# VHH binders against Esterase OVCA2 (ovca2): the designs that were tried, part 13

Target 1, 230 residues: Esterase OVCA2 (ovca2), of Xenopus tropicalis (Western clawed frog) (Silurana tropicalis) (a4ii73)
Amino acid sequence: MAATETPGAAQKRVLRVLALHGYRQNERSFWERTGALRKRLRGRADLITFSAPLLVPDPDAEPGAGDPDSLQDESRGWWFSNPEQNSFDAMEESKTCSGLEAPLDTVAKAFSELGPFDGILGFSQGAALVAIICALKQQGDPRFHFDFAILVAGFKSLSTDHAKHYQQPITVPSLHVIGETDRVISAAMSQELVSHFENPVILMHSGGHYVPACAPQKKVYWEFLDKFLT
Key: E = the ipSAE of ESMFold2; O = the ipSAE of OpenDDE; V2 = 0.75 times the mean of E and O plus 0.25 times the DockQ between their complexes.

## First folded at step 6 (VHH; framework vhh_7nfr_2)

Design a2 (from n8 with G107E; at its last look DockQ between E and O 0.40; V2 from the best seeds 0.00; counts 0 for: pae E 16.3 > 2)
Fold by ESMFold2, look of step 6:
Structure a2 (fold): chain B 230 residues (1-230), chain A 123 residues (1-123)
Amino acid sequence: as target 1 above (230 residues)
Amino acid sequence: QVQLQESGGGLVQPGGSLRLSCAASGFTFSDYYMSWVRQAPGEGREWVSSISSSGSYTYYADSVKGRFTIARDNVKNTLYLLMDSLKSDDTAVYYCAKDRTTIEVYESTYDYWGQGTQVTVSS
């Protein structure tokens, strides 16, 4: 059995996409939660997951019992909307948060050490950070080099410190994935974020708060990604 | 130990109203999405309503929209379901459920349930 690709086939470039998980997830749990999408994107794009810098404790975890692969293990977040209590709520308006220095440094290091990347993907809080990174890239921030963004269950941060990032339209090519029954980030919240992007591609699905990858959605992801293949 | 205790059920005429309460203890109530789920005799469990950790977002099954109101008091660690315009179809045991879902981690699995409170709507 030959280990090489079929003779005579053109070698296709595979896009590399840096993937930012949601609040209370980590590199492992997000890899697992994107398994269906990764299978649908085989041959077109590879997702590279990594962990956010802030540890989020779960005080309700039962000590000494449980699954070491549980989603509660090593729960991570990108920032806190209430840094005094180490907590986050997407609808919490605040004058300040835990700051973006640590999360932006963590993403910048991923670009430097794991890159290059053709695109960036975010889920939930990760998508909110991706939108801010798009604005920073557009302003000339040299840490971030990519051609497109995928924002799943995205929302606009309500931290006052983040408001400056939404002052100009974001022109980075974007795919926004929105769940019609999402109980965590409502479709209205996601549409508010969409309003800050120019020429967005929108994938609506009938489901809730997850990264969708069933057969109808596969075509939307493929058509979007194919625009960036050389 | 996580504890959820429902109360406020009872017998009511069609068109009547009830207020269900769920007292929560043993976890940080304000971190979690909370839900009401009901089960009629001989049927599976049916999701009724959910509320975000802060209470800013509420969700309802189509069968109860406009008639039921979910609310929470994060100071008293109490979940509520205000039921108006009750119908015979609403007869069920109503359960308070703690969701594993937080603001960023979504999972449909409920990890703790109350013992339930009976709601009976009959003529």
Scores: ipSAE 0.000, ipTM 0.143, lowest interface PAE 16.3, mean pLDDT 81
Fold by OpenDDE, look of step 6:
Structure a2 (fold): chain B 230 residues (1-230), chain A 123 residues (1-123)
Amino acid sequence: as target 1 above (230 residues)
Amino acid sequence: QVQLQESGGGLVQPGGSLRLSCAASGFTFSDYYMSWVRQAPGEGREWVSSISSSGSYTYYADSVKGRFTIARDNVKNTLYLLMDSLKSDDTAVYYCAKDRTTIEVYESTYDYWGQGTQVTVSS
């Protein structure tokens, strides 16, 4: 009597999402800040965080009692709007030369080393970069392969070097998460970015500048992501 | 050690003006966004204003927009809040806060706070 091996419960596919942090964050800090979201996405999507390439000077960071070797507490950024000061402001108009090379290479490397990914998520500055990456992908950049984008507190970069990436509508399926009381990236700024996407899903929340993951938002995340699990 | 010390609070009549100062030490003041946050009695903390590291960009709550002006002197390591046309609703303890990040003005992003200075607007 041959024991009919019960076909193993088809392990539900979990989406892999590369997550780009905001300015002065890093892999660890952003991981922590997305804890609630990760919890809500458990079984549907896994977020993979990594650090941006630029070190943001924090001269006053008390050498945390942490292991001197743990680069883990360094503030990172994707680009500077003020290269002279090594600083970034989303409201600052800047003429940066080659401002996207380093961040794009870093993200590309993440795709290569940590991929494959089903989607990409960005927060604040990371979200702005994600929008640009979506445009590049659409233009045929072979470095970036993903099916969807989630942009939390997104905005249009005011860098003159980045302006070219907003000339064509972005067709990448996108979820935009916008805080109504966000004082860093206003709803208006995020809405401006939304206007550059085709068929965007918009999730408004009553909160400020963070990654929301409450019950009402959970539903929207699930609905959006479920389109790609099929 | 990071230190923030507020001053300039006091009692003022409605329509009056005050100038708050925050003396900063223990960190590179010019590298960080700075903010003012206030807390009224029985109320939660309310963001009032933020200023970029260079001072080039300023942000205000709607409740204070047009009345308050945030400024900074990076040479003196001092943050200011000029408060004009004060109202009773402006009565609060005003705190100077250092932003963790240069772009975040949300309260949860602050890493250091002063002790606060009391502002009372009363007839």
Scores: ipSAE 0.012, ipTM 0.290, lowest interface PAE 8.9, mean pLDDT 88
ESMFold2 (binder alone), look of step 6: mean pLDDT 81; pTM 0.824

Design a3 (from n8 with S56R; at its last look DockQ between E and O 0.30; V2 from the best seeds 0.00; counts 0 for: pae O 12.1 > 2)
Fold by OpenDDE, look of step 6:
Structure a3 (fold): chain B 230 residues (1-230), chain A 123 residues (1-123)
Amino acid sequence: as target 1 above (230 residues)
Amino acid sequence: QVQLQESGGGLVQPGGSLRLSCAASGFTFSDYYMSWVRQAPGEGREWVSSISSSGRYTYYADSVKGRFTIARDNVKNTLYLLMDSLKSDDTAVYYCAKDRTTIEVYGSTYDYWGQGTQVTVSS
């Protein structure tokens, strides 16, 4: 009686996704904010978060109160629309943005050290950066290798320095998550970004400026990601 | 060759405390995030805590937050986990894990693991 070796349950491949936070967030805060999503993606995709390179000044921070513990909650940003004030506004038209060198280098390093990644995810300012990274990848930038992008509360950067990245349609497979009542990044802003992508998947939700992960959204996430598990 | 060796596990009563250590060698310890991961019987691996290269940033799973403290000594190439107010649910093999990156990152991306140390919380 030959013991039929039960074919070992093929360990289902889990996708790896590099996740970029929004303005005034960091690796920890964004990890926490994506908890619901991470739970929903368990067994399909793992999110990896990291901090943007720029420190955002806390207007309320008393000079010298450097509580070493306060460093843990440092607000971070990818670039400044107002370099003189070290501030960012998605609605601010800027002629001179802080260069993308630092943020792109940071992301590239993450790809190099933590990769390979199957996909990239961005939220708000991070989503705007992801769009630019998609464009760069398409143009042959060797630093960025991934198969898909998820853009939550994405928008087109209004920096004149970034305009070149939107000249050609972006062909990277993409999922755009848009809040109908988002007051930070309006649905219109996100839709504008969508228009620069070829064959985008669009997920609308009734909520505001956050990463949604309810049952209806879960289905869309799964459907999108399953295309890359095969 | 990268080596990670855990120690300090044992049997403890609920409410008790343990201190785990991990001796690291074969790489520049101060350049990497380090983490503790645990695996209970019949369960998958669960992230417990991480600490940045410099030790400035620490992260905890919700299940251990306020009870566990992760620390490191970069001169001694040693990672620590101070476990207070232990519960039965904390029973697991605890692994020291080296992060793959020299940058600050939050997630379960490890390239090396120790052999683990058993922690049993029982009355």
Scores: ipSAE 0.000, ipTM 0.255, lowest interface PAE 12.1, mean pLDDT 88
Fold by ESMFold2, look of step 6:
Structure a3 (fold): chain B 230 residues (1-230), chain A 123 residues (1-123)
Amino acid sequence: as target 1 above (230 residues)
Amino acid sequence: QVQLQESGGGLVQPGGSLRLSCAASGFTFSDYYMSWVRQAPGEGREWVSSISSSGRYTYYADSVKGRFTIARDNVKNTLYLLMDSLKSDDTAVYYCAKDRTTIEVYGSTYDYWGQGTQVTVSS
């Protein structure tokens, strides 16, 4: 028996989406945690995950259990709201933070070395950075070229250094994914961020702080992404 | 012109040790992730280990964890693989490989390879 594939399907364009992980994650853990979503998006979009530049101290990490590969799970972050303690808290109001030069340079390297990308996706702290990148793109930053953004458990940064990025409505087409029981980034925090976007698409789900991919959500992802496949 | 030259392979008995080296030139070595990849006869290439540009982060395939140690010397532009407790399954040509990217991205994309060094583990 011959395994014949449909030739036309092999030439179908697939969207490329750069994916920014949450605080204390990294490229590998985010790849694993988006597995269900990537499965649902086969044939429509590929996610490319990469690590944030800052090493986050993890005093509560499980001790190495005889596996020398524990360094592969190093926690990373995009910025610190408390630079003296190298820590971040989404609810922390801060006048001073660790700055955005390093995280923006890292994202710019991803665009130059792995691009082009059709879209950008972020989770939690990564989504907060995606919103800032959308604002920078809109203001003419030549490093960032993409057509849409997906913001999962997004929030508006409370750092006063970041406030300038929220002064104008963001017109980048956006999908905002919000968990009704999210105890890390409340739905109210995510809705505050949504208010800065024009014509946002909103996906509410009954779950908490994660990237949803169950049957109710897949149709919303597909319909949003299909706008950019045509 | 990018060049990668492996050395240090040989014939060893099971339980033995080897130290592989890879001399790098033609690019800014300290900017890139580097990897060891091996290929046994009749098999595809198998990722063995990777190291970040600074050397702070190291990664290992399950088959070699606890037995192999990757290291780099950014002053001498040299990549190393210390191989302990060698098994017959470790028999392969070992290649030094340069990652395309300067950032930590999931998956391996190599743009340059060495010629390889043979490691044979036989009693």
Scores: ipSAE 0.389, ipTM 0.752, lowest interface PAE 1.7, mean pLDDT 85
ESMFold2 (binder alone), look of step 6: mean pLDDT 82; pTM 0.831

Design a4 (from n8 with Y106W; at its last look DockQ between E and O 0.01; V2 from the best seeds 0.00; counts 0 for: pae E 13.5 > 2, placed apart)
Fold by OpenDDE, look of step 6:
Structure a4 (fold): chain B 230 residues (1-230), chain A 123 residues (1-123)
Amino acid sequence: as target 1 above (230 residues)
Amino acid sequence: QVQLQESGGGLVQPGGSLRLSCAASGFTFSDYYMSWVRQAPGEGREWVSSISSSGSYTYYADSVKGRFTIARDNVKNTLYLLMDSLKSDDTAVYYCAKDRTTIEVWGSTYDYWGQGTQVTVSS
């Protein structure tokens, strides 16, 4: 009686996603804020978080980011729209070269040391940076290898130095998550960014400035990610 | 209570090999990324290697790429580090670290670490 070796349950491939936080957040705070999403993606995708390179001096200045439970950890940012004040506003038009060198180098290092990654996720300022990284990847930047992007509360950077990254349509497969009542990054701002992507998937939710992960959103996340598990 | 216990350190000559082990208990080992971190005398902690929960993905510092291999046995709740072609610069205390649900590239977000095991590479 030949023992039929039960075909070993094909260990389902888990996608790896590098996750970029928003302005005045950090690795820890963003990890906590994505808890619900991580739970929903368990067994399908793992999020990897890390801190942006710039220290933000005044943690009290961002209206609405006050999750009271944000432990006194150092607030971080990817770039400043006002380098003189070491501050960022998504609505502020900046003529000053806030160099993408530091943030891009930080992300590149993460890819090099923690990669390979299947995808990239950004929230708010992190989402804006992800869009730029998608453009750079498309242009042949060897530092960035991934198959898809998820942009939560994304927007187009108003920096004149960043304008060049939006000149060509971005073809990276993308999921855009947009809050209808987001007061930090309006739906209109996110929609403007969407217009620069080819064949984007759009997920609208009724909430504000956060990463949604309720049952309806879960379905969309799964449908999107399943395309890359095959 | 989360416990991590390293073993396998020792004195080796340059070009030699060592195998480190870390016994884990007090948590669901298979649910977490695990890492090795080292600290040389007078230096800060340096990230060495990480491995995904399933073991499907491995990551290495540039200084150890091609020489070190991280592995895990989720049945035995054990993390391993195979170190080949050892150099004097590899001399350090090596720590097993439990990652949070994410891999941190800078080594600042580990939840727990062991007591460490000394690795000395000397002629």
Scores: ipSAE 0.005, ipTM 0.255, lowest interface PAE 12.1, mean pLDDT 88
Fold by ESMFold2, look of step 6:
Structure a4 (fold): chain B 230 residues (1-230), chain A 123 residues (1-123)
Amino acid sequence: as target 1 above (230 residues)
Amino acid sequence: QVQLQESGGGLVQPGGSLRLSCAASGFTFSDYYMSWVRQAPGEGREWVSSISSSGSYTYYADSVKGRFTIARDNVKNTLYLLMDSLKSDDTAVYYCAKDRTTIEVWGSTYDYWGQGTQVTVSS
């Protein structure tokens, strides 16, 4: 009995989803790495990728090796768990980290310049930031307007600076995508983050640290996304 | 520039123990996840174990869990694999592998490998 698109209505709406990449990725690399998912979501949702604000130094890179005319070719991150070394480790407990002003301003700019968005998606470090953004939105932050979140290989930040964002249950509708053999973000770490969400949808897959898009998984993505199509 | 040198392999009896070492140079060792990967004759590479950059978290393949221990010394830039209760199925060349990134993007392969050290467990 769910309403269907009526004859003569405007072209069927495609959901717009802002996509936050993982540590050491950027807009171009994340767009490429999500190619299989984007194919499976064709007609339902478009992913819009953008680059995180922090340049991540590559200690093995030759000075000037990156293209000086293109920032899309450089590794980026949302924050550092070790700001003295400009590095991040999801399992590193830290008393301080680089602040969230720059990454949150960058996401807010994406909302204002590239929006509106129906949902937000994050992978790995990007998913950890998405969870914090969900908490901020729920607390009335006017910069962030969306109806759902997709968290792929998500985790709870171990920075004490971020602990305040996990103090209340997150009620934003959420899909959590968890790899059973993920060697970077263990399933246990992702399940810990899930425990902070109310009524989460969980997609478990047998694979590791990536954005899954095989045929069985597309059904879960479709069913979740269809709740937000009108 | 990046160099990974494994050592400590050899011939052991079933139930025996070995300690593998991997000396790392040419990169900031303490920034990276490190892994052990093995390859038995005529087979593909099989992930064995990984350790976080700080050493605080360790991961093991089901086939070695409870028998192998991964460790690192970030002062000496050395990765270790302590192998206990060795079986014939553990016979392989063992490689030390550096992840291309500090935490994520397993979609790229390991970007640097050692030459490997042979472990042979006699039947």
Scores: ipSAE 0.000, ipTM 0.161, lowest interface PAE 13.5, mean pLDDT 81
ESMFold2 (binder alone), look of step 6: mean pLDDT 81; pTM 0.825

Design a5 (from n8 with S50Y; at its last look DockQ between E and O 0.26; V2 from the best seeds 0.00; counts 0 for: pae E 3.1 > 2)
Fold by OpenDDE, look of step 6:
Structure a5 (fold): chain B 230 residues (1-230), chain A 123 residues (1-123)
Amino acid sequence: as target 1 above (230 residues)
Amino acid sequence: QVQLQESGGGLVQPGGSLRLSCAASGFTFSDYYMSWVRQAPGEGREWVSYISSSGSYTYYADSVKGRFTIARDNVKNTLYLLMDSLKSDDTAVYYCAKDRTTIEVYGSTYDYWGQGTQVTVSS
């Protein structure tokens, strides 16, 4: 009587997603802020968080209060709209922003060292950068290999240096998550970015400037991601 | 095999200066972020300074900002820490640390450490 070896339950492939934080965040803070989402995506997708290359000065940092763990609390940014002040504002039109070289190199290194990735996720400033990365990928940039993008509180960069990246429609499969009451990145700003993508999936939520992961949002995340698990 | 070897530590008076060096081997030095970390007696490890792979970006703990300078020579595979205006509170074993990756990733920062070099600031 040959024991019919029950075909081992095919370990469901978990998607790997590189996650880009917002302005004045870092790998740790963004990890914490995405806790709810990570929980909802358990078994489907893993988020990998890393820090942007630019240190954002904290005007309120008391000299000497450096908690040894302060590195974890350092605010990071991808680029500055005001290089003279080392600051960023999504609403600020800038003619001379800090170049995209540093942030793109950092992301490229993440792909190289931590990859392969199935997708990329960005929040706020990180989402704006993800959009640019999608454009670059589409143009044949060999540094970036992924199948989909998730853009939370995304917006079109107002830097003149970045304008070239929005000249052609972006065809990368994309999910855009937009807060209706977001006061940092308005729904209108996010919608403007959406208009540059082909066949975007749009997830609206009633909340503000955060990564939503409630039951209604979970469904949309799952539906979107399941397309890439097959 | 990855090797990090610190040197340049010693006894110095308050207000004095030291230059630490870390010789790196067994990996592509120019591809990795490097850090200095120190540990005072009875205390935990404290991050001191961080430098990007190219050297273009440097970061400092508030406690050493304006006094310490991190630098690297990618041709010589050497990391440096210039320490000026030393204080008694700077007394510690100083370690050279290699980042696990070329970026800061949540969960693990360093995969290799040197043996450390003792810095003692005393009158």
Scores: ipSAE 0.283, ipTM 0.663, lowest interface PAE 1.0, mean pLDDT 90
Fold by ESMFold2, look of step 6:
Structure a5 (fold): chain B 230 residues (1-230), chain A 123 residues (1-123)
Amino acid sequence: as target 1 above (230 residues)
Amino acid sequence: QVQLQESGGGLVQPGGSLRLSCAASGFTFSDYYMSWVRQAPGEGREWVSYISSSGSYTYYADSVKGRFTIARDNVKNTLYLLMDSLKSDDTAVYYCAKDRTTIEVYGSTYDYWGQGTQVTVSS
């Protein structure tokens, strides 16, 4: 098979999408878990995955036992709903949580060091943070520049400290991806978040808690993303 | 301004060991993730290993996992690659590379490279 080069061909624009993983994931595991989606989006969008700032303790690990190879897959989180135990539960109401300063700073560094980005994507806890970032951007936060959001298994944070971010409708163009049998973030929880967005695009799938990329779903992703190509 | 200088390469027999070093200057070494990347003759560059800014997390390509160990000394601003059980297909020029960013990003890009050090495994 002879290789063919086309040196006169114009550079093709591909959207750049910053991707925020779920609770207990990291940049590498999320990149691997989005493999099917990334394949379906080839030529349209590239996902850039990065790790949340907080180390989530392994409930089975001895502190300082410390085989570095056993630590290389360390779980990360964006915030804790229970800061005393360094843990998170999406259904936990809390007046006290870890603040958003560290996760927002980490996302801001991704924008400043790796940007520009055309869009932002989040899964589970990452999607909950994406919704808050959309509200901050809409309120004029200069750290966050993007044209659209994709929220997979998203939910509204139940932290009292986060409630201010849901006071006004969010007008950032959005695609919400919801699993009909999701037992971690129920469809009802995701629909509650959707109610805070104007003109949302909704992709329902028959599965549970994951990022879907089967052939029927790719058309919805493509049509959404094609609106932002220049 | 940024300088990365590799050393410690050489000729070794299959099954042998080498220790590569990379002296870093001109930037705050402890803020950045660092990588080893190698290039065999006529091949593209192949990522080998990468280490977090504190040294607490290490990652390896499948081809070297269990045989190579990446380490850093943030006091001496030095990156290391401890290579054991060397095979002929480990023959390459090994480069020290500085990550462009201060956060953990999959498939990160590098903004500075060392001169490289030759590793040759006789077979």
Scores: ipSAE 0.206, ipTM 0.650, lowest interface PAE 3.1, mean pLDDT 85
ESMFold2 (binder alone), look of step 6: mean pLDDT 80; pTM 0.812

